# VH-VL binders against q9h2d6r1778to1887: the designs that were tried, part 5

Target 1, 110 residues: q9h2d6r1778to1887
Amino acid sequence: LNFKKGWMSILDEPGEPPSPSLTTTSTSQWKKHWFVLTDSSLKYYRDSTAEEADELDGEIDLRSCTDVTEYAVQRNYGFQIHTKDAVYTLSAMTSGIRRNWIEALRKTVR
Below, E stands for the ipSAE of ESMFold2; O stands for the ipSAE of OpenDDE; V2 stands for 0.75 times the mean of E and O plus 0.25 times the DockQ between their complexes.

## First folded at step 2 (VH-VL; framework fv_fezakinumab)

Design Fz1 (at its last look DockQ between E and O 0.08; V2 from the best seeds 0.00; counts 0 for: pae O 7.1 > 2, placed apart)
Fold by ESMFold2, look of step 2:
Structure Fz1 (fold): chain C 110 residues (1-110), chain A 119 residues (1-119), chain B 111 residues (1-111)
Amino acid sequence: as target 1 above (110 residues)
Amino acid sequence: QVQLVQSGAEVKKPGASVKVSCKASGYTFTGYYMHWVRQAPGQGLEWVGWINPDSGDTFYAQKFRGRVTMTRDTSISTAYMELSRLRSDDTAVYYCAREDYGDYVFDYWGRGTLVTVSS
Amino acid sequence: QAVLTQPPSVSGAPGQRVTISCTGSSSNIGAGYDVHWYQQLPGTAPKLLIYGNSNRPSGVPDRFSGSKSGTSASLAITGLQAEDEADYYCQSYDSSLSGWVFGGGTQLTVL
């Protein structure tokens, strides 16, 4: 089993893509979550114990994903997952971790 | 002018609990994760866990789960770490440290709170 | 035993160059996590010295430099000065422990 798991940050309200001016406001909040990549979705949990208990904080359906790309945000190492219904803005802990996540996500969405 | 002002030294007996405070000033308290790190006398640094002051969410290092509780009071910009069932090897200086907004690194530290556990 | 391995001590004369190693594993530095360095002067809290492997915060002299290769990192200090006498810690993240980890610390003595 070659699961990919790890801590990343996600913007609290992913619904509409933020405008450039919204990236400087205090209304957007970055939250750390424990992310788990499956064969069809990216699930996220409060931590690994919540994962063991299957207590989801959220889920990104990768079957509807159209693109995964680096994205400049004030929190470093940002990237976006574009789906039919929403755009999710994430931040990895380092540039190398971001690259690894984007590669894994792109393989999954193929 | 970022400052992290910690509570004073504590002396405790084995089996007791201790609660250390960290008052933040000079920045938006709820905008930055807060970490706790300890250092036993003459030893290195050990990460204890973090709290998100906005949501109250926490995550603790495995070694401390079940004994540590991190909380905050946003009305006074103060984070807390409580360690229970103290043992003599919990004797350490306990630091709060702010996580930088742009990077995942500890940019400002409190001066530390010495907790001594002795009978 | 510290997750990241540092030499317990190093020494150098004023004006000389010294390096401090930080050896990790495939679950931390080798997994692509950055290395940060902290300076701790006697009796004080740690202070950020190097972040993201090689970046200096404002106010840190350019005689301090960091690098990373494979599963290891290095802090170099050139032009040693008496005020550089301190403990130095490397820091990274470890996926196996699900936590931030530090090296055991290196005591730098300026002879």
Scores: ipSAE 0.471, ipTM 0.832, lowest interface PAE 2.5, mean pLDDT 89
Fold by OpenDDE, look of step 2:
Structure Fz1 (fold): chain C 110 residues (1-110), chain A 119 residues (1-119), chain B 111 residues (1-111)
Amino acid sequence: as target 1 above (110 residues)
Amino acid sequence: QVQLVQSGAEVKKPGASVKVSCKASGYTFTGYYMHWVRQAPGQGLEWVGWINPDSGDTFYAQKFRGRVTMTRDTSISTAYMELSRLRSDDTAVYYCAREDYGDYVFDYWGRGTLVTVSS
Amino acid sequence: QAVLTQPPSVSGAPGQRVTISCTGSSSNIGAGYDVHWYQQLPGTAPKLLIYGNSNRPSGVPDRFSGSKSGTSASLAITGLQAEDEADYYCQSYDSSLSGWVFGGGTQLTVL
């Protein structure tokens, strides 16, 4: 299996969709993780070594995903995964990385 | 110490392909993005693209899309850049350069590989 | 042609102060992306000189300094030495291009 993997950041607490903002006042709630996209979930780890050791930090069940949208943030490239239970806000290093992830996620959700 | 060792100079005809290698050492290969930058003779630096050594994901500058392919072999900590359908204006020194995620800076560079395209 | 604009050349006598400008736009320097500077000695690969607008890697003399304001950045070299003769490039990230961009480079000549 060839899963999509890569570094991104995620906000600590999932919740309701916040208002889009081009500016960020703090990154204290953002945490960098190594993300792994599977057929039904998006898993994230401390790093690739943690993945190999199966030390999971979190997982988003994509079976309940309803939408994946861009979310404007300063300096980084944000997007949100909307599920029936929560909204997860993520950020990629580049717009290209964000685009790739959004496309991959949308393909998985179908 | 961090080192990026690149393959030797290449001479190619127009329409041919070239594949340049960059072997990394002195650090964890998969912990950093690898970029490629070229410099035509007497000209400035031009960004070509990057590869994520962990996933193999790539992103190329629009100018090179369809002609460039970046790959890696993690077992030997080596990144590759292949450029196809070569033309004379592809003549340049091609550099690999390391970037830590989020830094946007190239802190270590290879010594470069001269690729000459001539009839 | 380069997204970031640098003067093609600057010159100075030993001991003098020289400044190299780097002018960007709202999609790169003006968007808040850091500016980095590289020194390229004749016949060699670029070397990181300044990162994050004003930080010096280990081994870089304090004669070299960087600053950033608005859509522009500047590299200053004090106490100019013969060994400083090289090409200097500024670099940043451009959100509109989703890629890294360089200045056209500045050739510094020590008279």
Scores: ipSAE 0.016, ipTM 0.682, lowest interface PAE 7.1, mean pLDDT 90
ESMFold2 (binder alone), look of step 2: mean pLDDT 94; pTM 0.950

## First folded at step 4 (VH-VL)

Design c2 (framework fv_daxdilimab)
Fold by ESMFold2-Fast, scan of step 4:
Parts: sequence; C-alpha cells; structure tokens
Structure c2 (fold): chain C 110 residues (1-110), chain A 123 residues (1-123), chain B 110 residues (1-110)
Amino acid sequence: as target 1 above (110 residues)
Amino acid sequence: QVQLQQSGAEVKKPGASVKVSCKASGYTFTSYGISWVRQAPGQGLEWMGWISAYNGNTNYAQKLQGRVTMTIDTSTSTAYMELRSLRSDDTAVYYCARGHTYFGRVTYYFDYWGRGTLVTVSS
Amino acid sequence: QSALTQPASVSGSPGQSITISCTGTSSDVGGYNYVSWYQQHPGKAPKLMIYEVSNRPSGVSNRFSGSKSGNTASLTISGLQAEDEADYYCSSYTSSSTLVFGGGTKVTVL
C-alpha cells in the first residue's frame, strides 16, 4: 500500500528526536489536515478540496525517513515519523487507523 | 533485495576471541539497527545485544557484558560482533538480524536475518 | 535459562487449530506491546511471523495470528499444514531495554 489518504492531526512544528516517553505536552498546537501518501512523500492539505486544487500546507520527504514508531500522546493515537533532520508527531483517531498508517509508511520509507 | 551476508565458520581455542561480520545491502543501513542472536547446538535462541546504525548506541545482554563488543562501519554497511575469552559453551551459530530502532536505543523485532555463522570452540 | 515460558511441544492434525503460549511478567510481556514470534525450520535462520503482538509481515499466511492477555502472549495457527512443522520462539522487550526469548516450542503435524 503506497497510496493512502485520510484525516490526521500533526504538531505545528517539527522537533528533535526525544527519548521514548509515555506522554507529551500539548498546548493546542495540533492541526488537523487531510493527508495523502505517495511513493516519496507524505503531503498534507487543509482538506480534500485543497488536494484537488494542489494547494498543500506541508510535505514530509519520506526519502529522508529513518523510522516510523508509535508514540504516546495526550490526544488519540500518536506516532512519529523520524527523518535525518526532524521528527514529526502525528495523531490518528483510532488505534486501527494509526496501525494502517504506520504500516503504509514503513512500506514506503528508505 | 534486503540481504545480510555473514562471514564464514570459525574454529577457535578456549581463551581466544572471534569477530563475526554482517554486511547489509538493499536498504539504508543507518536507518536500522543490528541485533546478534546465538543458538547453541540443539538449543534455543539467546539474544546477545544490539547496535544502532543510526548513532552507534549499543545494549548487551547482562550475561555477556565485559566479553562482547558490537561495532558498525557505515562506509561498508557492515556490523561486527566480537566475543572474547571464548569458552566451549560459546559454541553456537551466531545470527545477525535487522531491527527497527527508536531513537537509537531499542530494537523490538527482527524482520531480516543472516544465514548464521558457526563458531566452534574446542581444544 | 529462558526468560519467557513456552510449552516444549504442541501437536495437531492437518486442518486443526493450535495455540502456543508465551508467559512472562509485568516487566516484559505484561508491560509492553512488543511481542514477536519467529518460525525456525531445521538448519535455517528464524523467520519473523508476528510483530508487536498481533501484526503480520507481508508474506505471512493469514492462518497465523497473535494475541496477548495479561502476562501471556499467544500464537495461534489455524488450518494447520505440514509446512508449519517447525520450532516457534516468542520474544519480548523488557523494562531494562533488552530483549528476551522464550525457550521455544516444537510444533509437530501428526
């Protein structure tokens, strides 16, 4: 599964790799976006209409991805995409949605 | 496409050291870790330790601390495991296996394994 | 000394379902969702069958499933086939950031 789409939340700002932790602090920095997985990147948009218009809010280059792991967050079901330069923290609404995203991303990462 | 190619069989005397190599190909070496697992003839699997190719961090089984050293050479995508002060009960097949690492600290499972290197320790 | 307890052997007939248990403590199997299962045929390297309690890698038959309750993880093989005859090992992450294996279970197809 290289192509996948869906709603998830992401923290506003990429961070440095933290130590593994059961909790994270949040101050309403979560942003909900429409995510689109391609063979080389994870793109995110305000909504599916913005995707059709090709007006993206951001993009994570998966060619620099080193790891994708579950990560405990205060809201919903978290996971992290680690790249050589940054760590992106995301949250899915259910554990099943998180599992499907992690599996899809791990098939794409190098 | 993912391959872990191990060095050939070794025969050593008690008190000697052995260094087994594991050459990785088909993936980004620094994105994963390498675990070493051994199996004595007719016995079960025994975890020896792991090394992160991401940052070189290691963690060894308590039983082997002081006798084992794990290293990596990122220029050749090769992991090494050296075991010192060999005893007859170190006779085993030694496997390297690729593992997912979290922040260069822990490997939770091993998705690809080398074919194994038989190390025989005898007088 | 194997850290995790598995039965030495389990047997079944073709088409039957069998289950292998893997019992640890709250510091390993009971404390984390990082249990994996490996299949080993004679003279071969181990093969990953299940990771993170219940996930199957690509290429592993749907007949294999994993679960966990308290301090005991289980591997279930449904529709038992002759090629399933092998040794099976469980593994778990521990509170000391190490990994441990069970003693192994020989599955015999009668």
Scores: ipSAE 0.000, ipTM 0.549, lowest interface PAE 16.0, mean pLDDT 82

Design c3 (framework fv_daxdilimab)
Fold by ESMFold2-Fast, scan of step 4:
Structure c3 (fold): chain C 110 residues (1-110), chain A 123 residues (1-123), chain B 110 residues (1-110)
Amino acid sequence: as target 1 above (110 residues)
Amino acid sequence: QVQLQQSGAEVKKPGASVKVSCKASGYTFTSYGISWVRQAPGQGLEWMGWISAYNGNTNYAQKLQGRVTMTIDTSTSTAYMELRSLRSDDTAVYYCARGHTWFGVVTYYFDYWGRGTLVTVSS
Amino acid sequence: QSALTQPASVSGSPGQSITISCTGTSSDVGGYNYVSWYQQHPGKAPKLMIYEVSNRPSGVSNRFSGSKSGNTASLTISGLQAEDEADYYCSSYTSSSTLVFGGGTKVTVL
């Protein structure tokens, strides 16, 4: 069951636990992906063709998710997905898109 | 109708403390945060800090760290701002204002404001 | 001194358009899409006119619009009316995770 799909950016910080994105304006650390929300995870792909081919770039396990929060970032409209293992910082192109994603994520997390 | 009702004017001596209240109505209190902004006579707006009614998280302006405390009472939908060790330059109108939050993280804009509480620090 | 620079005053005639600038740095206005504008009439609390650079709250006239280019945000009031005479403040989120205000601009309707 796929609940929501769309383009967003994710901050991919090299090799270490994620740091607050507020310290960077570099676009080289932000990666645009095609995101697909399922009942247990948020998966992301290079594009929708990669989704059809099942070529995964990354996955956030929502079963370990503890919180989803709006978060000020230098790139458009940010929010964070907090899990027991990591914090993921994402950016949506508009405040409406961010609102819709946070709502969808909140409905799938339990 | 969203309303933020603030406590009345206060006159304090230097070195005293003041606690201003902000009673919210017309919305789900715990879905938002409350910011505090002050304005000295004839001067501009100065942000003091913010508290989430969702989880009680606070964020204070650096210059007020150690002197300010913000709290909430969810049973009465009321936010409080206490400022200690008052100085003459703390004389200002103190406003509470509502900010949107998600799980305790503020949006950085304020859509509804209280009428203000005048705090006068006099010798 | 204010962190954000606004002109002290701007004036116009009824029916004209005026623009108020709000200039910061890459660590505030230039770095984030969290710029808001507030209108304050003498003796009254501020009223939100624009949030997140260009969005209008319900109940705010479409004569008010916001934009941003680089480190400068702008509030434009079209069809200027007598009731628009007020002080206007911009505010922005900062890289220090704080909020700052501009010094304010007095708008006079001639």
Scores: ipSAE 0.000, ipTM 0.580, lowest interface PAE 13.0, mean pLDDT 83

Design c5 (framework fv_daxdilimab; at its last look DockQ between E and O 0.09; V2 from the best seeds 0.00; counts 0 for: pae E 9.4 > 2, placed apart)
Fold by OpenDDE, look of step 5:
Structure c5 (fold): chain C 110 residues (1-110), chain A 123 residues (1-123), chain B 110 residues (1-110)
Amino acid sequence: as target 1 above (110 residues)
Amino acid sequence: QVQLQQSGAEVKKPGASVKVSCKASGYTFTSYGISWVRQAPGQGLEWMGWISAYNGNTNYAQKLQGRVTMTIDTSTSTAYMELRSLRSDDTAVYYCARGYTIWGVETYYFDYWGRGTLVTVSS
Amino acid sequence: QSALTQPASVSGSPGQSITISCTGTSSDVGGYNYVSWYQQHPGKAPKLMIYEVSNRPSGVSNRFSGSKSGNTASLTISGLQAEDEADYYCSSYTSSSTLVFGGGTKVTVL
């Protein structure tokens, strides 16, 4: 049960898989969440207490993940999770944290 | 050991085209990108654009749009930069540098550089 | 599109600390955490010294550090040595999905 956990931010709505883009729109709305990486999904909660209470705020199915890429955002250090259904844009507080998450997520990409 | 071997110096006339090559070695070529940066004599660095060897995507400096073309040959791990309609102010050392992307993990810095290719444009 | 603003020159004595500023806008330095610094000796290719504001590549001396505040990034060289005499360039990602360099700073060791 050694899941990777930590705080990150996610944009409100996942977008459809677009052509590669390096810039986030200025209208992006970020929401801070507590993220939990499992073998097959990236779950996020309002906080760790919510996790304990199993109050899921959202989940990204990593089984359909096709890629994880860095993504330039104006809020901290961004990256995107590309799935067959959508692209999720996240940001980490530091580049190191971003790198760690990207590496962890990439391990789930088949 | 990562190496970027650039083609030799070029002398061109105004209006001509030049194509500089950059052969990469010591790493998985298709996992990264190549950026091109030029430096006029006694001047600073100017970013020209980049190309991903991962997906072939390119982005060029606005100043050079329509005049520059960046390509890759994955079979030879070589990147190319063609600059057309040359003019005197294109005289510069042209560098290729590794960066832009690392297997889809985009980088916005250049960790390895070629030694540069001098392109002289003169009548 | 326009170059980031750097001082033309900065000088210091051996052992001193010097700082090079790199001022941009909210569309580049101030908008993203993708500032890099390069060292260039005469007749040589640039060398990456700092990436993403404050990270040092392997092999780069810990005498080099980077920071950012607002639209201004800074490179600090502590314990200045003769070998540090070079031109230094900052760069930043831009909102146009491009990169821009600073005008360069000549560092002289007195």
Scores: ipSAE 0.248, ipTM 0.798, lowest interface PAE 2.0, mean pLDDT 90
Fold by ESMFold2, look of step 5:
Structure c5 (fold): chain C 110 residues (1-110), chain A 123 residues (1-123), chain B 110 residues (1-110)
Amino acid sequence: as target 1 above (110 residues)
Amino acid sequence: QVQLQQSGAEVKKPGASVKVSCKASGYTFTSYGISWVRQAPGQGLEWMGWISAYNGNTNYAQKLQGRVTMTIDTSTSTAYMELRSLRSDDTAVYYCARGYTIWGVETYYFDYWGRGTLVTVSS
Amino acid sequence: QSALTQPASVSGSPGQSITISCTGTSSDVGGYNYVSWYQQHPGKAPKLMIYEVSNRPSGVSNRFSGSKSGNTASLTISGLQAEDEADYYCSSYTSSSTLVFGGGTKVTVL
């Protein structure tokens, strides 16, 4: 049914927005993945070839998603997926891409 | 196998309109965008705009805003580009290409191209 | 919004390597990794040679490679052959959510 695919980046530490750090270095990194929206989850892969081979890098269970909101990041256009268990921070290259992803993800929120 | 079949060459007078068709086959049409790119004789490629086959959203090159309309018909897997108020410098080959979409399968490159449609605008 | 800058022509002898530059700004080539290269023989439609800066689609010879530094992308053709004589165009995504092409480079094989 509802179907969307595209490149986005995700922070590799879900559920932990950086607090004002007591350490001088943050190890959180943006990692680019090929994202595939299904009716109940957001799956991500190294690239579209990995998707074809079903070689998953990760998955966000959207059945427990409570909200999808814009979130300020430095250069790209960030947003967060709030679930019962974790908060995932993603970024899109443009505001239009972000808007379309948020809209698609919000359709899965029941 | 992906194919984009375009309508035939057209000869038009200044002030007329032209509508070029692009029939897609060999892939899920609603998962991709269609861009239109033109090339005047002896000149380079010029991106005109795109349309999402998923939801019909468009974005047009600034230069053409107000003169171009892009549409889709999902029942026939066909994209259309209409250019109005033609003038002699609109003489070009008009290509449709699969690519540039921010809905469905996101791409920012044109992996499959139609053969082009020559539109000649002359008195 | 202006076309990306490419040299008007580049020439080389069979077996040589040549490089075509594509210069934009921080709002396109420098700001995004969505640079593509197209080959066009006379009377033919363009053919995708490189996408996302350096990726080669299936069926494109490994003699073609792409790279980027700052606001300048490059296409390199190694082992130049007579069949490589064509026009070459770069393209980039822009901060205005549009696509822009370079002016084109005629490659001549001497």
Scores: ipSAE 0.011, ipTM 0.654, lowest interface PAE 9.4, mean pLDDT 86
Fold by ESMFold2-Fast, scan of step 4:
Structure c5 (fold): chain C 110 residues (1-110), chain A 123 residues (1-123), chain B 110 residues (1-110)
Amino acid sequence: as target 1 above (110 residues)
Amino acid sequence: QVQLQQSGAEVKKPGASVKVSCKASGYTFTSYGISWVRQAPGQGLEWMGWISAYNGNTNYAQKLQGRVTMTIDTSTSTAYMELRSLRSDDTAVYYCARGYTIWGVETYYFDYWGRGTLVTVSS
Amino acid sequence: QSALTQPASVSGSPGQSITISCTGTSSDVGGYNYVSWYQQHPGKAPKLMIYEVSNRPSGVSNRFSGSKSGNTASLTISGLQAEDEADYYCSSYTSSSTLVFGGGTKVTVL
């Protein structure tokens, strides 16, 4: 079990990230969640208290993960988790946090 | 520790091609990308392009599109940069530099640099 | 692909604090948190001093710090020492998924 926990932000709706070049307005919102990495999924909660209660806000199935890539965003340090069904865009507060998360995900899915 | 060992100085005539090598050691080669940066005598740094050692994906500076090719040999942990149709203003020290890459995407900075290879283009 | 704007030279006395600016546009410095700074001594390869605006690599003195406001990034060297005399280059990621460098700043320790 490659266990890692921490705060990050995620775009509410999975899919290809909105492109500013396609529209002048985006309705997608960054939402801050408490993320928990397990051996098969990346789970996220409203906060660490919700984790203790196991009340999920969402979950990314890493068994369907095809790639994890850095993704340049204006909001802090972005990266994407690509699965067969969707692309999830996340943002970490620092570059070190992003590096640690991507490395942990790499160890889990490979 | 981490080292990037570059090939020796080259002297070329206008119109020729040059291929510079960069042999990596002290880390897992396929976990990083290699950028190439050049510096003409007395001038500043100019980014040429980047290659992922993970999957061979490349991205080149627009000015050099069509003239530059970057490749890797994972069996020897070596990156190569070939520049074609050389002109006198290609005279420069050519550096390779390691960049952190995630699954073959671009890098944003370079933490270790080779010592440089002087390429002189003259006739 | 225009270069980022840096002052040609900055000078200071030992123990003083100096700052080097790096000005771009909203398509590079202002658009992304991917600004790095490199130190180059005569005849030597560049050395990474700061990455992703404000992070220091292991082994780089905490006298070096980075920041960004709008389209301008800054490198500050506190407690200036003779060994800090070198050329300093900023670099930024661009909206074209390329990298560009500033023209370089020669730091002279008086």
Scores: ipSAE 0.005, ipTM 0.599, lowest interface PAE 12.0, mean pLDDT 83
ESMFold2 (binder alone), look of step 5: mean pLDDT 92; pTM 0.943

Design p1 (framework fv_daxdilimab)
Fold by ESMFold2-Fast, scan of step 4:
Structure p1 (fold): chain C 110 residues (1-110), chain A 119 residues (1-119), chain B 110 residues (1-110)
Amino acid sequence: as target 1 above (110 residues)
Amino acid sequence: QVQLQQSGAEVKKPGASVKVSCKASGYTFTGYYIHWVRQAPGQGLEWMGWINPNSGGTFYAQKLQGRVTMTIDTSTSTAYMELRSLRSDDTAVYYCAREDYGDYVFDYWGRGTLVTVSS
Amino acid sequence: QSALTQPASVSGSPGQSITISCTGTSSDVGGYNYVSWYQQHPGKAPKLMIYEVSNRPSGVSNRFSGSKSGNTASLTISGLQAEDEADYYCSSYTSSSTLVFGGGTKVTVL
């Protein structure tokens, strides 16, 4: 069952090249995706049409999730998903949307 | 280098539909969202919605929901905006714009297409 | 009515600084750092001057600067020049993931 869906931004994942120089880079590090929460993972797509086609841009395994916490960012309302292997930094468009996502994520975590 | 070429001016009667085209060149078409913004004569800017050329996904302004359809043709790098059930207050210059630098930031705009709705 | 409030006109002499305000609510300007400013000369398409409150795209003069305090964003043009005479529009992302514009400000030089 899908628990929650919506637009959010995610910061470039660990393993990306070092932050590009000022003259050669996209000005923003944030990437907007359509997120879909399931009982075992948080999947993200380029948009809802890609979700219908099941074409993933990425996936966070929530079974390895250890914590979900608010995290101050310049872009909107940030929070982090801590897993045993990595920390993912996300941004929701309002404080209410962030609160709803954190609550939903904590509810699905082991 | 980057260019968005829009179709020519149109004159329509109330109740008709109009389909404006926006042909992109000078960049990877599927890499950037396309937004549509209109401007009534002597008035300000009004956001209409966006389309993602990579997926065909769309999102429309609430006021236009049910009357507007945005589509793409990746083989010609062209975005389209169709507005149905035209009214006199739909008379405006319609712009397509490329999103870059950040969400809902428009770095390149088409020159605009004047759509006149009159009897 | 435009969603964001701008003064209808602002005037200045060459070499002076002028500031244009853009006032919204906590669900747009006050809630996000997604404020952009566009310059529009008569008969032309708008041109991006400022994005994400205070960032300048390549090719835009450093005479243009942006800031935000609470629900009000501001565009400042220093060293005012004749070619700055144009309409200026602010825009902001909203809590509904839409974009709203200000009513526009006519800048007159001289």
Scores: ipSAE 0.007, ipTM 0.585, lowest interface PAE 13.3, mean pLDDT 85

Design p2 (framework fv_daxdilimab)
Fold by ESMFold2-Fast, scan of step 4:
Structure p2 (fold): chain C 110 residues (1-110), chain A 119 residues (1-119), chain B 110 residues (1-110)
Amino acid sequence: as target 1 above (110 residues)
Amino acid sequence: QVQLQQSGAEVKKPGASVKVSCKASGYTFTGYYIHWVRQAPGQGLEWMGWINPYSGGTFYAQKLQGRVTMTIDTSTSTAYMELRSLRSDDTAVYYCAREDYGDYVFDYWGRGTLVTVSS
Amino acid sequence: QSALTQPASVSGSPGQSITISCTGTSSDVGGYNYVSWYQQHPGKAPKLMIYEVSNRPSGVSNRFSGSKSGNTASLTISGLQAEDEADYYCSSYTSSSTYVFGGGTKVTVL
């Protein structure tokens, strides 16, 4: 199954990515969440207990996903999920975790 | 700037209900859990529960289960905590606090609302 | 009473170092690196002093430091000053996606 779970961080507000100089605006904050990949969406929760209760913090609709790419950030190992309406910037603790998430997301995108 | 503005002091009779408000500003309201913590005069901090403004989901301390309700109004970025069947030992300062997921911490606190229950 | 155990009081003279302990279980302090310390002056809201065991927020003096060993976290205040006289509370994230507090420690500057 293309079912994947794990801890990652996401920028508070989805939208345009940080500037090319890799400086995040002072209004952006990284938030750590428990991410769950399904066949149609990437859901994120406060933790795995919240996932069992289906207590969502947010959701990215992968049906609208156009691309998933590595993206340099100041915090750990960044990547972006591009959708028709927004760009989500995420960060994984290691380059291997990032690689695995990008691969899983690309498989899910039809 | 992040700010949590709480409603003013309340004086209630035993058996009444009180509803405290916490108006958030300076951040995306639905992005952070709001917790409620109270402190009786001369005593320590007691966690009461949390609300997730994204889903409206709540979790309450066992001791308060059945007497407390936490709600939100997304249009005004306001969280509410209602405590029913008030007793004299509910006299306390009630705080709202924002939780930062990245650090698992209460990074901003309201100034507190004193609720006095007269018997 | 409280979920986390702290000494009721600790005292020291100006310029000395004092340490406050905070003991929990493997489901809170021992299981996670999400221990925070809050300072409270009379009539004021708690103020964050330490988060994630040992990190300081911007604006908090480097005289305050945190550590953890097993189920016990510690707050150390070096170069003790009169303004440090306050109540100090530890807090920890738990396996139930909740928070617990210690009973509080009154610091007296002699």
Scores: ipSAE 0.008, ipTM 0.615, lowest interface PAE 8.8, mean pLDDT 85

